# Designs tried in a protein design chat: VHH binders against NADH-ubiquinone oxidoreductase 40 kDa subunit, mitochondrial (nuo40). Part 34

Target 1, 349 residues: NADH-ubiquinone oxidoreductase 40 kDa subunit, mitochondrial (nuo40), of Neurospora crassa (p25284)
Amino acid sequence: ISDVTITRTGKPIIRNQGGRSSLGGHTATVFGATGQLGRYIVNRLARQGCTVVIPFRDEYNKRHLKVTGDLGKVVMIEFDLRNTQSIEESVRHSDVVYNLIGRDYPTKNFSFEDVHIEGAERIAEAVAKYDVDRFIHVSSYNADPNSECEFFATKARGEQVVRSIFPETTIVRPAPMFGFEDRLLHKLASVKNILTSNGMQEKYNPVHVIDVGQALEQMLWDDNTASETFELYGPKTYTTAEISEMVDREIYKRRRHVNVPKKILKPIAGVLNKALWWPIMSADEIEREFHDQVIDPEAKTFKDLGIEPADIANFTYHYLQSYRSNAYYDLPPATEKERREDREYIHML
Key: E = the ipSAE of ESMFold2; O = the ipSAE of OpenDDE; V2 = 0.75 times the mean of E and O plus 0.25 times the DockQ between their complexes.

## First folded at step 24 (VHH; framework vhh_vobarilizumab_d1)

Design w2 (from u6 with D31R; at its last look DockQ between E and O 0.76; V2 from the best seeds 0.00; counts 0 for: pae E 5.1 > 2)
Fold by ESMFold2, look of step 24:
Structure w2 (fold): chain B 349 residues (1-349), chain A 122 residues (1-122)
Amino acid sequence: as target 1 above (349 residues)
Amino acid sequence: EVQLVESGGGLVQPGGSLRLSCAASGFTFSRYSMAWYRQAPGKGRELVAGIYSRGDTSYADSVKGRFTISRDNAKNTLYLQMNSLRPEDTAVYYCARGYEDYETGHSYFDYWGQGTLVTVSS
């Protein structure tokens, strides 16, 4: 009835049927648990019977995360990305550590380098110090130390630093993610005017956040993922324009597109980032519009994990229904997959 | 629990000076950006001055050159030195704590003091 699993460091873990375990079981630390991806990882780890340690910086984030996680399996611990002792306290009893921390633009308090390189370095050093069995570091698509985009460059340098400190690190490079409260479908649906610099021409393979969470969960127990680099992307390449058209169709609205040349918008974004007390964008964000996703053929993928990634085109109703006006709210889903699922629900009622 | 307690307000003549203090407790003061806001009668709250956790400062145009924000991390205290006071500086002054989300970079003010009244009148 019990099944004893031995970690890479030889620690026995007893797994119990019924989905929960406290007998020498897995303890996982998730840095960045408050983000879009983090809630899915925390929920999945808790369902597998893990004790989940969540480093936090404010009481508001703690409150929200506690509501979304399993009570009694989630341990909150205060930390600061610049405080080595707080990071060490967060990981010292853990079998696995996930680092999801990252940001889209710099602020006066934290640059890309502060977060993606120095922060990741401190986490990796703590992981190494306490001989944590598994370290899973979430980077980004297009991670390249020579990138013109500081975001992609610092993500790549962060990968190098964490691997130099903990060679068995699993590196994960997700494509742009869609899902609940994403920066893709909801970003497009929430505005009246779509402001861009590259005419929405950039291409990428959007990935369902739930599929990424499933992959990260598997990396807890799949020993073959140690030391590997995974690029996790959806099955089909889209431009932002194609996704925007899907959004317009699903919400029964057509938004106006305003394209401003990079020569004009990028300097303005840079000035606003430095001048505003609470910056909301950066020059780097504008530059990233000019970089298609480039898939690394040497990296492992969802196929190596036995996961079939979902197509964004099949999920627009599910994530976007709330953006419809009352006149259109009850219309059926625009996609065939969601129409079939909706018919099944009605049949059950 | 986080608490912010302002003091040092009062009545002062135009051209005078006043120093506001904000005693902070319940959190690691040095990790957070802090700010002073003010609210004149019948108006919304406006940012007066801010100081980042790394020490950089920012001021509203209306107070540049006259007000100085500072912090003493050892005493967990935020200060606002107000010089060359004008009648339009009359307001309730609030101390606010800033938070920055590591994952998004979004920042907001999550805790506020009760305020201290500054009256500039002949």
Scores: ipSAE 0.118, ipTM 0.588, lowest interface PAE 5.1, mean pLDDT 82
Fold by OpenDDE, look of step 24:
Structure w2 (fold): chain B 349 residues (1-349), chain A 122 residues (1-122)
Amino acid sequence: as target 1 above (349 residues)
Amino acid sequence: EVQLVESGGGLVQPGGSLRLSCAASGFTFSRYSMAWYRQAPGKGRELVAGIYSRGDTSYADSVKGRFTISRDNAKNTLYLQMNSLRPEDTAVYYCARGYEDYETGHSYFDYWGQGTLVTVSS
């Protein structure tokens, strides 16, 4: 038995009743599907029986895509963020579009503006052109067009642009995310020496990437989230120092911390970022160290979606256990609690 | 299928000049950064010059002022003009395609040519 559901824009969607496919029927394009957040939303959508369109740049990018859903259909389309036609092709048959593209440092190939503003603009234009029912745009915590951080500024300007083109856009502002492919826990755990300028004193509410993914999924099924802005942050405020300590404890290593004044490190980072093919650090990243997360008490949150966000402290073992030295093989096996957490994590995927 | 084919290598005297070409096919050439690498006998492969999709260039210190990397997107061809060649420039030169991830900005070289030999000798 199939039911016909009418979308926000009045388009009929056929949903099959029964099982995990009961919520299917949508065709979703996910820009940034190969990224940290994208893989989760793709999996969720696919498991629900949705057709998921995955724009990708080339074959190399496909290697990083992990899709576990087998109920839906996955369609891969080659695209370029600067190519309007390729973007249009990606969204042409979709009734929902996710834009998860958002790098955290500029390169000679792509500036923040290129990605956060111009890229987002083209996506929004395509969404509007093909009358896509829902557009969900992922921005960032501390999005502020007047921010001294170019990342925050361009993210905010991207929000403005997409809303101007497609007013029904749902904007999502996640806090720094943690997971298997994050630039938070793994950035700290993967190095022996931690180089900073603010002594790791910046404060934020780390959010679990899985929770963000769940939120994004729910937004698809809740038309009331159209035109809304969500701030998605974890339940507890941490300093980078506190997180670093958790990392040290979890990996059974103590990393060396080197703090260099901003006046010195920022210019150096700027030069390196422009000169090298691979990312090391950016001037903007250094600047961001001096900005605590600002929470808008009036913004919608996980609570509005009925989601209880997880604390990063409960996931350090799961995400960092691979960094433990082989010298610690004699350590006791994982506790029952840790195993349970791992099982829960798998279930959430 | 992505293909990179280098040409233009050969024997040249010190102080001489060569122009290398790399013919690219199987992908939209203009969307990708490209680079020249070289590998001398007994040494590791090293970056010589790179050119980004936007046209910006970078050079190894050892070749700055002597080598020029350029591209013709209409011809899907990468070039390396090598002037004032030195014996130390003797190597197999490789053309490489660069990849940059939109989300993370990570850069990789995912395809390589077979190389062309440049020998600088009196």
Scores: ipSAE 0.241, ipTM 0.623, lowest interface PAE 2.2, mean pLDDT 86
ESMFold2 (binder alone), look of step 24: mean pLDDT 83; pTM 0.826

Design w3 (from u6 with D31S S33D; at its last fold request DockQ between E and O 0.31; V2 from the best seeds 0.00; counts 0 for: pae E 3.6 > 2)
Fold by OpenDDE, fold request of step 26:
Structure w3 (fold): chain B 349 residues (1-349), chain A 122 residues (1-122)
Amino acid sequence: as target 1 above (349 residues)
Amino acid sequence: EVQLVESGGGLVQPGGSLRLSCAASGFTFSSYDMAWYRQAPGKGRELVAGIYSRGDTSYADSVKGRFTISRDNAKNTLYLQMNSLRPEDTAVYYCARGYEDYETGHSYFDYWGQGTLVTVSS
């Protein structure tokens, strides 16, 4: 049983079991390529022989982008999210576009609306204008246009906008991600005092950035993912407190947390966000602490892609070993699984 | 290549005025925050004034009401109008570009000019 759908650009999408396109030969634009997730997808695509177009704003970030894929071609193009022409230039030769751009907190330069809605809209318009075959838009867990959290609301509105422009858009909603450059494990491992408002009781299913990257790659080769919405979350639910404890155990340090009531901290953060150039804490981030992850049962998941997501508990040593003091650096991993892996590795040497 | 070139520095009497300019090239000037820093002899570099890409401005308390930061995007030029200059304003003034990451929102100044010397002396 096969269902054939025609994309807006006239490309047939064959929806059947096992319907994957051939590897390689694609030109992919990755907005947000310099971010934690973008680095992984760029490398994966390049390794598959794709030409990867990387829109970038700063040469400094360009230098830090280590592309390990030798098979594909990487093309760097300067762009501005507010500049339609630069966006068009970035996508005009591509047959697939990824939008990984997301803002965790607003600034004077970029509001959530600017990035999640207007920016996404411009990208989608460019995709449509140049008859790009596939568009994959990364949103967020808890995307809800009616959310009290502006982050979630604007992410949802962005989804709506891009889908209205390009109906075949694949929407991806990842849970909070962990990895080498995450804002989850590393934040908790930091020496800086962490202000909280919910006692770190917020619940979510943290997802491995590598798994998300794999999913994004697979979506390119699977036409069944067109027009679909995916929620990508890890296998287990954690509170921030539980993760914090795991972090402390792994790094052999106890990080300090101070809980301040929402009614007090949120207004203060709101003022600070307007006054300070440096990101400390946003009112929206505080609000977000009071929103547990809600799973949409109608959304597709890793299971639909045949991917088994990894548990964060199995990666604490791998990502946090550098935070250990010299005295504890050579101690075994705190988790049993990583201990086993470490032992296996030692035996292979 | 990103370039910032300051000009307009010199010797001025107390109470006098100077206008500094920073010519920017190698990037889309209108899309970036800009700032003026200064470094007095024996002191650290300090923020004097900043201007966001959207036009909002900020000033150090020491220069508030006396200095005005502005930009001409058509000319790719940043300005610092300095009025009522004081001996304490003597310093090398630097133009800086502000970078803000689209994803993280992390902001810092990533490029600096060579500086222009402002000397306020009787």
Scores: ipSAE 0.152, ipTM 0.575, lowest interface PAE 2.4, mean pLDDT 86
Fold by ESMFold2, look of step 24:
Structure w3 (fold): chain B 349 residues (1-349), chain A 122 residues (1-122)
Amino acid sequence: as target 1 above (349 residues)
Amino acid sequence: EVQLVESGGGLVQPGGSLRLSCAASGFTFSSYDMAWYRQAPGKGRELVAGIYSRGDTSYADSVKGRFTISRDNAKNTLYLQMNSLRPEDTAVYYCARGYEDYETGHSYFDYWGQGTLVTVSS
């Protein structure tokens, strides 16, 4: 089986599916489908013939969910993370549910607890109520209920709640992800004077978003993944400083990084988060800069899935060539994708 | 289909009051944030007031203390009480539906009404 797909930079790639039966007849619900990771898993499932239910909130982001596979297999349904009935309608007929919903910082409307714990709880309760066959919950590296970082603490407490409700849940803890429109390579390449607090010395194993998507697809059908916890990380440990140096070399520019002591930047971020209608930074985000990734030796990894994770160092040209010193790189026009999306636009409840 | 229909605009003297209404249909009103924007002739749209789905409010500095936003989820209606009106409040007022992206926390406004004209002059 061969499908044509378009890379995030607009180049066509012919992909071959070998040795694997179609996922036709399965119905999957993907919460968080509009995010970076969500687009990859939705597209993978649709190309394999799965019916994909997408609980949505964003009219804008519906236009960017362009499925490359069987176009009649995507079903969009309105939901609200605080509305239990809307969540239940989203999972009611599904064989598998993915929860990718997460948040980098709190807002006046949604705290970390509201999203990572209460939201995850409502999804897990719906999964259990309708006896869904498989539930895959995406957490985070460094999930620890006792963490100083509320992000890591609430992710861990969310894992606990989900497991108490649905013990067969597969927990996935990805490392910081890189890929198209990421918050790592793109941030380092595009911002000339970013503010940091730890001199970019935090260490982690960046993971390719495509490899995480592959792992999530396998968890649909691989029975050995039920009840397991997977930590998905790349093959090499880097500091943010080392990645920044790679970025500067690839784009032929030097980006400046202004290091501000935590005692100064963290209170400022806290005030800005409270004072603005929408946040621009959070105190927790700054605290996370002081926490290296801690690998859990008891967790399953890519090795247990038979996946060889990619090294970020091998992808700097692919993702960053457009930041080089002129406007030679264009994103491909979205016109054909927009036309297909417009014809495929379905707003059924 | 999503519909937002504003009403309550008109001509009023400086220092007067008006109450705008926005009737909403075609979506679960209580699940969305709502806002009032305004656009004076020859100028861009500006946020006047917003109200989250759970009731918290926000106001532009220029209207704080004079305008009050509220919602009635049972009637699917958004309100803007405008007191102490000034000539610079003259604009077309738009009702907007919004939501907060769970991942980024950014607010988006994806549906707009046709607007209702408010004129404050002597």
Scores: ipSAE 0.316, ipTM 0.674, lowest interface PAE 3.5, mean pLDDT 81
ESMFold2 (binder alone), look of step 24: mean pLDDT 83; pTM 0.829
OpenDDE, look of step 24: ipSAE 0.078; ipTM 0.499
ESMFold2, fold request of step 26: ipSAE 0.254, 0.264, 0.316; ipTM 0.655, 0.656, 0.674
ESMFold2 (binder alone), fold request of step 26: mean pLDDT 83, 83, 84; pTM 0.830, 0.829, 0.831
OpenDDE, fold request of step 26: ipSAE 0.141, 0.086; ipTM 0.559, 0.523

Design w4 (from u6 with D31R S33D D101E; at its last look DockQ between E and O 0.42; V2 from the best seeds 0.00; counts 0 for: pae E 5.4 > 2)
Fold by ESMFold2, look of step 24:
Structure w4 (fold): chain B 349 residues (1-349), chain A 122 residues (1-122)
Amino acid sequence: as target 1 above (349 residues)
Amino acid sequence: EVQLVESGGGLVQPGGSLRLSCAASGFTFSRYDMAWYRQAPGKGRELVAGIYSRGDTSYADSVKGRFTISRDNAKNTLYLQMNSLRPEDTAVYYCARGYEEYETGHSYFDYWGQGTLVTVSS
């Protein structure tokens, strides 16, 4: 009975005795390690014995006090996406590099192009310069260089750039992901008023973030994944409306839906993005509501990796039970120990 | 290793001007956002002005039109030109280095100077 969660508040709790596959002696660099997906990849690689290099922006005050701690398992390196040398230092000793960096909206400092194209280009150039054995680049579903959505267009252009630089790149296009502190289930559960433009009618195959993490780990050692494109999506197509209904039933609340025409909401989001110091939403996010997931029949899938993806419907209780504490119908209390075990992550000081 | 050293503070009459400087070292100055914060007695630190790595600026409402933030990437120096000073501008002014988290777009300020006192009184 393996525990796939690792504490983020204290000691890591590793319940596995170790698997048949060991990645000891490998060094992996994970760009975007602090994001939703990155924490699962780092956890899986570290558990398998990899040295994991984490390029980061945050300063850790206790690093000097832990010089002799768990050296060789997790290595933190400061980097800047616009600093080629810092990227090169991050990858120069690695056997595999994962690029998970991406964002849902542009800022005054970084556009979609700056992150998804130019940032990816610099990472791919560093990978090629140091002849890294494996490069895994995470793109997005609906990647299309001609998309009306800048997010999908820049993700597609980023794919083209990294392939031109490092032809053996594995491209991964995940569907919208659900999991701990996701931007899907928790987004729908956490607000009392849900603001949309397309009546929640967009269709996609939500994918469990843990399954995507498993796939990414496999791509390190599965030679058949080199040069391939994988579309990773869950087993069943849902509208956002159907997911919202599942959320409402699970939390015993009915979230109010406020649908505003695109012609009105999109300009407002654009103005708010420019006016606020840190933006809340973007015009591109609103446009994406009008694009269903389009599955590429030529792309590889979870089936080609031997992974059976989970259905979001089976996980609503697991991820949403905490919202019931404010509900009309409460669950019996769990102990703090039980709650911490359910939320555990790898933590560095 | 990162160091931010403010200078240029002092006593000035209402309506006067001061120019603050912040000498930066230990990092690639041009790649980071920079800001001035201030802390009046009995208050928390508040943002006065910010400047992005690419040059765009923002200002607190209370200082718009009176203060100008600027940077000289060749000299690794951040500036705050303060004109038409008021007694309410009296505070310790701090230079701060900021960065934007790539995944979320949230801005954080991770290094601070020791501060320079600005007193505006008759």
Scores: ipSAE 0.093, ipTM 0.518, lowest interface PAE 5.4, mean pLDDT 80
Fold by OpenDDE, look of step 24:
Formats: C-alpha cells, structure tokens, sequence
Structure w4 (fold): chain B 349 residues (1-349), chain A 122 residues (1-122)
C-alpha cells in the first residue's frame, strides 16, 4: 500500500507502507557524508528507501565510502565546496539537503571561514535556487558569533548566513560527539601522551553520534522542525578529565598527561598548524579548552524529538575495545584506519 | 582518468641544475595540492617539496634553498627547479597529487606519476 504524502512545499512523495523502510521517497543530498555523522545518516536514509546523493571531492575518496542501504539508492556526485556549479548539481534533484561539513582545524587550504561560512553559504544558495523542501544545517554547541574561538564564531556566522538565505533551515547544534571515528574518545585513546592547557577541566555533555543521526532522520519526517534550532547534547555533563579516566580504565592503559600553559602552547600550536599538512593541534583547539558547553534552556532538544540520548559512560567499551585488541567492527562501514591504509599522508615541513 | 607524467630527469654533474616537469591531466589541477617526492636506491620515498593549491610552498630541509617548486595552473604543470645538485640528490623523482578532507583536514597523496630519474655524478 502506497501513500502519497505532501512535502512542506506541496510536492507529492510516494511512501510505501511496510516495515522499517516504509517511509521512503525522498531524495536527500548529504554534504559531509564521508564524515562520522554522515555515515550514519546516509545509512539511515538509505534504509528508509530514500535516494541518497553523496557529494564527494574525489573518486579516490569514493572508494572508502560504504553504504548499507536496503531499499534506497545511493548516487555519488563529484563536487568541490568552492565550486557553485558542482554544489548545484548535487542538490538540484533533491528535496532535502543535509550540510554536515565542518572541521576542527584550519589549514592552508581551508580556513574555518571557507568551510563554515562560505561553503555553507553556497550550499544554502543552491538549496534556495532549486527550491529544496528541507535544509538541515549542522552547526555546533557554543555557536556564538562573538566567541573567542574561531570555530564557534564561524559556526555561528554560518548559521546566520544560511538562515538569511533559507529561513526554513533547521539548525542542529550537537555537543561533542562520541562514537566510531570521533575526535573525543579516539583522540584520547590513540595517544600515549595527552597535551592540554586547561588541565582537562572543560565541561560538556557528550552526545552519541547515533542519537544525532536519529535526530537528523526524524527531522526529515517532521516538518515542524523547519526553521527550528536544536541543541543536541547528552544526558550528563563531564569534564575531559572524567572522560579521560574512563578511557584509561577501558583500554587498561594510563596515559601521561602534560599540561602546558595556554600562553605557551597556543602559539606553538598555531605555528604547527600552519606548517603541517595534517592536524595535530591548533591554536583554536587550545582556546576551546577554556570554554565550557553552554546550554540554552529555550532551545529545542532531543526531548522535542522523543529521543532519549545515551550516556557516554555506557559506550566506552563498545567504542574503545579495539584498543585492547585488533578487533574490527563492521559498522560504521568505513573506518579511518582503512582510509589511512589506502592513502599516504602528506608531510610538509 | 587522473594522470601525472614526469619529465626532465637525466644525468647532471655536481653543482649542476635540472628542471623537472609534471604534466597533470584528468582533474582540475588548480584545485589540488601537489608535491615532489624522491626515492633513492635502497631508501624510502621522501617528500622533497610541496605546493598548496593556494600557492604556499614547503621544502625538505635537505633541499631548502636549492630547490624551488612551482606550478602553472594554466598549463596544468608542476615544476621542480633543482639547483646546486649533489650526489645525494640522485633518485627517482615522483610527482604526486594531494587531497585534503573537508571534515578532518587530513591530507593525503592519492595519485603518483611514473617517476623520472635524476642522476648526479661526476
């Protein structure tokens, strides 16, 4: 039995009633599909019978993207974030667009502004130009245009820009995410020495990447989320120290912690970030250590979506057991390790 | 199909100069970082010089001040000017295309040329 549903903009979508995949019919473009969060949302959408358009920068990178879709179709399109035409080509047939593109480090090729503002702007313009029904833009916790952290500032400015272009944009502000391929648990677990400036005292509510993915999926099916801003955070506040301790316990190793004053480490990190082709440490990351997560009590949350977010404490074994042994996990399908094996790191001095 | 074809290698005396070229095709050359690597007999492949899509350059300490990497985007060509060549510069030189992920900032070399041999000998 097929049901015809009308989208927010009045477009008919055919939905097939039957099982977990009964809500298909949408064509979704997912910018940032190769990232941690992107992998989950792509899989979810594909399983629901959606056509998922995956913009990718290079054919070589395409090989590393594995999607498990039962009913849906995956379409790969080459694009460049700086190329408007390629972005338009990616979205022109879509009725929903996800922008999950974001980065933690500026590089000589891409600044935070390039990615979080200009890139987002181009995507939003494409969305508007082709009258896409839904646009879901992933920002960040602590997004603030006046933040001392360039990351938070540019994320906020990106929000402003996309909303100005496409007012119906759903903005999602996730807390630091944990899961496979995260930059939280794995960042801590992968090193022998932890270098910090704030003694790991920063506080935040880690959120499960799967929960965020679920939220993003639900937003597609709930038109009431249009024009809304969501803060997606976990149920409990942690310090980095507490999380680090959990990591130590889970991996049966005690990592050495070295704390260097901000005045010293931040400049050093700045120089390194400019000199190296791979991310090690950035000045902005050091600055972010001094910013606790700020929760807006008026913002919509998981509760508004009927989702109960999971506590990171319950998942440390699941995500960190590989550091005990050479265990390989099938999901998520693509791993950073696999990507590393197929590519040679660029080492520029 | 992405192709990188090196040329300009040969035999040169110590103190001499060579200019290597890498002709790129199959992709938008101006959007990618490029680099020169070299591999000496019995040694691993090492980075010699890199150039970002924006034009910034980086050099190995061993070649700094002697080698210059440049690019002509209109010609889809990468160059390596090698001056004051030394016997230790003897190697097969490879052109490589760089890739940077949007999400992570990780950079990789994903395509390589066939290489060109540079021999510095008296």
Amino acid sequence: as target 1 above (349 residues)
Amino acid sequence: EVQLVESGGGLVQPGGSLRLSCAASGFTFSRYDMAWYRQAPGKGRELVAGIYSRGDTSYADSVKGRFTISRDNAKNTLYLQMNSLRPEDTAVYYCARGYEEYETGHSYFDYWGQGTLVTVSS
Scores: ipSAE 0.135, ipTM 0.530, lowest interface PAE 2.9, mean pLDDT 85
ESMFold2 (binder alone), look of step 24: mean pLDDT 83; pTM 0.828

Design w5 (from u6 with T28K G98S; at its last look DockQ between E and O 0.48; V2 from the best seeds 0.00; counts 0 for: pae E 4.7 > 2)
Fold by ESMFold2, look of step 24:
Parts: C-alpha cells; structure tokens; sequence
Structure w5 (fold): chain B 349 residues (1-349), chain A 122 residues (1-122)
C-alpha cells in the first residue's frame, strides 16, 4: 500500500493509484453544491478522485454537476435543511463536510436564522455525531454577532454555534464573489435602473469564485487549516460605483442610477419581501449598503494558502460580453430561472 | 419519478364551491412547498395559492378570502377549497412543486401536474 494517507484525526485513507489521485479515497459531502460556489468545489474534488456526496433539492440542477472523465464518483441524496435524518444520511460516511449553505434575504419559509444558525447547527451536529474528520463552514465577510445587518449577525452566530459543536471547524469568510452567473456583475448588468440608498459608495474587495473554490479544495488536505478562520478577498478595494462603471463600459450601455433615502426604501423593501410570493428585494440588503467590508487582521488569508487572488477588473469582458446589444435575443437561456421558466411553459402547454 | 395528479374539477354554477385535490408521489412531500396555478382560455398561467413546507400560505389578490390551500402530509395530498366561484375563475388548474435555492432564496417550480378543468357557468 504505497498511497496510505493518515488524516488529521488518525484515520487511514487508501489513495487510488494514478497521476491525479492525490485526493482519491476521500469521501466529501458538499451542502450547497448546486449554488454558485458549490459547482466549482464539487468539480475540483471529483476531478481529483474524491467520492462527492451531494445533498440536493432540485433534480434539474444536479445534471450540470456530473463530470465526464473524472476519477471521482458523485452520489446524490435528497435532503431538506429541517430534516435531521436527511442531513445525517448525507454525512455518515464522509471524511470531510463542506457547508456552503446561506442566503441573501429571508423568505416566508426560511429566515436568516433558520438557514445560517439552525441549519448550520444541524449540519455540525451530524458532523460531530459521525466523527467526520474535517468540517469546512463558509460564512461571510463582516460576520459580526452585533451587526445591524441580520445577514452578518446570523452568519457570525452560525460560526459560534458550529465551533461550539465542532471546535476544529475551518471557518471561511469570502468577500462578495464574482464569476459566471454571479450576484455581483450579473446583478449590475441585468438591470436598466440601479436602485440604491447609499449612492453605491460601499467598499469591498471582490473575490473570484474560482479562487475561493481552490482555497476550499486545499483545506481538505492542508492540515494547518483546521480550527483556523480564513478571510478570502480579492487584491483591490472597489466601491459598487466603480464596479458599476466598469460594467457600463464593458457592455456599452449606461445604467440609470436612482438613489432613494434609506428611511423610505428600507421599509418598502421589508413590506415587499413579506407580501410577495416572489421576493424582489429585502430590507437587509438596503442596510448592508451602509457597511463597508472590514478586514479582520487576525484571520488567515489567501497568502497563507499560497494563492494569488484575481482582480475583478481583469474579468469584466469574460463575464459580461453576453450583455452587449441583442445578447438575450441571440443566446440560449443561460440562468437556472430562465431554463425553469422555459421548461414550465413547454411542458405545460 | 415525481408525479402530481389533480382531481376534483368540473362544472359548477357561479357562487358554488369545488375542492381540488393533488395526489403527490415519488418524493418526500413534507419537505417541499406546493402551489396551485391556473390558466384561463387564451391567457398565461397565474399563481393562485401557495403553501410553504413549514405551513404558511399565500394567495393571489383575486382569490383571497374565497380560496383556501391546505396540505395533508400523511396522505401526500395538496388541496384547494374554492368557494364563491365566479365565471372568471374558469381555467385549467395545475398543481406544482416548489423548492428554494438556499444560496439565493429564489423559489422555483420544477414539476407540474396535467391539470384539472374548472368551468364556472350556468
């Protein structure tokens, strides 16, 4: 057995023979695998020969997670965040668990607390119950239990709960992420009128989703990452205004900016979030506009992983070229929502 | 193999009542949000009522106070009680399954029934 690897907790894992099989023999569970970040970590792990367990909600999205030619195996298990048994079945045979689950706004079905605290708690309890070797929990930049923003507050309280249950947890706090079908560049490019309350002056260090995926993969095999907190952010600070100008220049269109005082827009967003079946905005999103990214100087970074993070300015053409004139008329539906709306109409008509 | 089968449609006089049922199979019913949609002749589909996996309900303004959505998780069945029916309620009614993307919080409808016709006429 020339390829036996001993995990951080002393568990032997027998690696498969092969040039790309450095992670072979590991079984990884990825909660949130169908999301923006999840597709990249699942692809990396499967290509390296891991068995990847994917707890999923949607048959449609799991198709794009299958990779051809990789040594790894993908196992899909239906789950719900409130269903403890489904979570336990997802992790019971795994060597490492990634929790990527989070959300940008509350819904009538799931609040921030339901997802970021109670959901994370149930996952951590399952990880501890089955003595999983490694647990990697993705939080957020600005995680602060005292934050006025419920998103940041619940992310921070989720970190506390997870660590109280599983002290060796690796905490990851990514900055706002950009990439294919992101909620940063795409959000700015897809609207004709940009509605804000803080003049787009909030500052942050946007991070490439691919770089975050690389960091998450390294945390599987880099034993020095256990118990650590990582803040993963890009190399340069931008305002939303600066990013919006980059978007406008790249798509050859000027977006109209409408700034509405917080005391007016925030209550309206809150009412709309609660009243509509299809949420269009949230009060917390408005409040977050008034909070710059704050870097924790005690946290580890990309430098501690040997990763050079990419600058968003170098990727605007790559991710935005489809938004130029007549882009939607000439291209097939690209987003999950567009594909689902097309499927709904075709199969029901 | 997810299946949704609607029943209970038919002809009813204005002011009358109907109760629609949707039998669900092939998935853990209690873990999913469910909804009723309708499509009137010559028009697009519109949301009528929804019920979340946690039990909260939502209604279109046009049916609020007249229609009641409910679910029986033991029988894997979704219901729509329709009272005080009007001619404009005439449509094919569809049962739909919903899920939430945990990252975005968006709700999507991924499976639909074949529909059941409700005709409100005298």
Amino acid sequence: as target 1 above (349 residues)
Amino acid sequence: EVQLVESGGGLVQPGGSLRLSCAASGFKFSDYSMAWYRQAPGKGRELVAGIYSRGDTSYADSVKGRFTISRDNAKNTLYLQMNSLRPEDTAVYYCARSYEDYETGHSYFDYWGQGTLVTVSS
Scores: ipSAE 0.172, ipTM 0.611, lowest interface PAE 4.7, mean pLDDT 81
Fold by OpenDDE, look of step 24:
Structure w5 (fold): chain B 349 residues (1-349), chain A 122 residues (1-122)
Amino acid sequence: as target 1 above (349 residues)
Amino acid sequence: EVQLVESGGGLVQPGGSLRLSCAASGFKFSDYSMAWYRQAPGKGRELVAGIYSRGDTSYADSVKGRFTISRDNAKNTLYLQMNSLRPEDTAVYYCARSYEDYETGHSYFDYWGQGTLVTVSS
């Protein structure tokens, strides 16, 4: 039995009753689908019977996408963030658009402005042009147009631009995310030497990428989230030092920590970022070390979505076990707790 | 269909010069970073030079000061000017298109030419 539901803008959507497909019927475009966050939302949407449009720049991106949902349809469309026509083609049949595109360092090809502002603007314009019902734009914690960090500043300006074009835009500001493809746990775990400027004293509330994905899914089904801004952060505040210690304990290694003053490291990072073919570090990343997460008590949160965010401390084994040295063959098997956590993780996917 | 076709390879004496060309088609050439790779006999493929869409360049240490990568967007052509060639520069040279991920900023090379052989020998 199919039911007809009317969207926020009055468009009819056919939903099948029963099972996971009962919430299907939407066509969703997910910019950034191949990224850390995108894979989760794509999976969730697909499992619900939605048609998921995945813009991709090249075939190479396809291998990074893990789609486990088989109830919905996945449509791959080639696009370029600078190509308005390709963006329009990606969204023209969709009733919901997610913009998850956002990098945390500039490159010689793309500045923060290119991606966070101009790219977002083009997406928003396409959304508006084709009268898409919902637009969900992922920004960042500490988004501030006046921030000394270009990342935070451009993210904020991107918010402003997309809201100006499409006022109904839902803005999502996640804290630093952890998961299999994060730049938090894995950035720490993958190196022998940790190079910093702030002695790893920066504070933030790490958020589980799966929780963020769940939130994004929930927003699709809740029209009240239109025009709202969400800050999505984990339940506990950590310093990078504390997280680093957790990483050391989990991987059974002691990483070397080298702290270099900002006045020295930031310029060096700036030069390296411009000089090297591959990314290592950026001046902006160094600057961000000196900015604690600021939580707006008036902002909507996971609580408003009925989601209880998970603590990073409960997931270190799951995400970092692969970094354990083969020299520890004699380590005891995973505890029941660890196995349970893994099962829970799988269930959340 | 994306195509990259290298040309300009050949035999040259040590100290000589050679200019390689790579004709690109099937994509908006000006929007992509490009690179030259080389593979010597019995060795792995290595990056020689790269040029970003904005025009910035990067070189392997072994070729700095001797090689110059450039591009003509109007002609959809990538160039590698090789001066002061050495026997150790002997290799098959490949043109490659670079893909940059929007989320991570990581660059990958997704298309390659067939290669052109450069032999530096007395």
Scores: ipSAE 0.186, ipTM 0.570, lowest interface PAE 2.3, mean pLDDT 86
ESMFold2 (binder alone), look of step 24: mean pLDDT 81; pTM 0.803

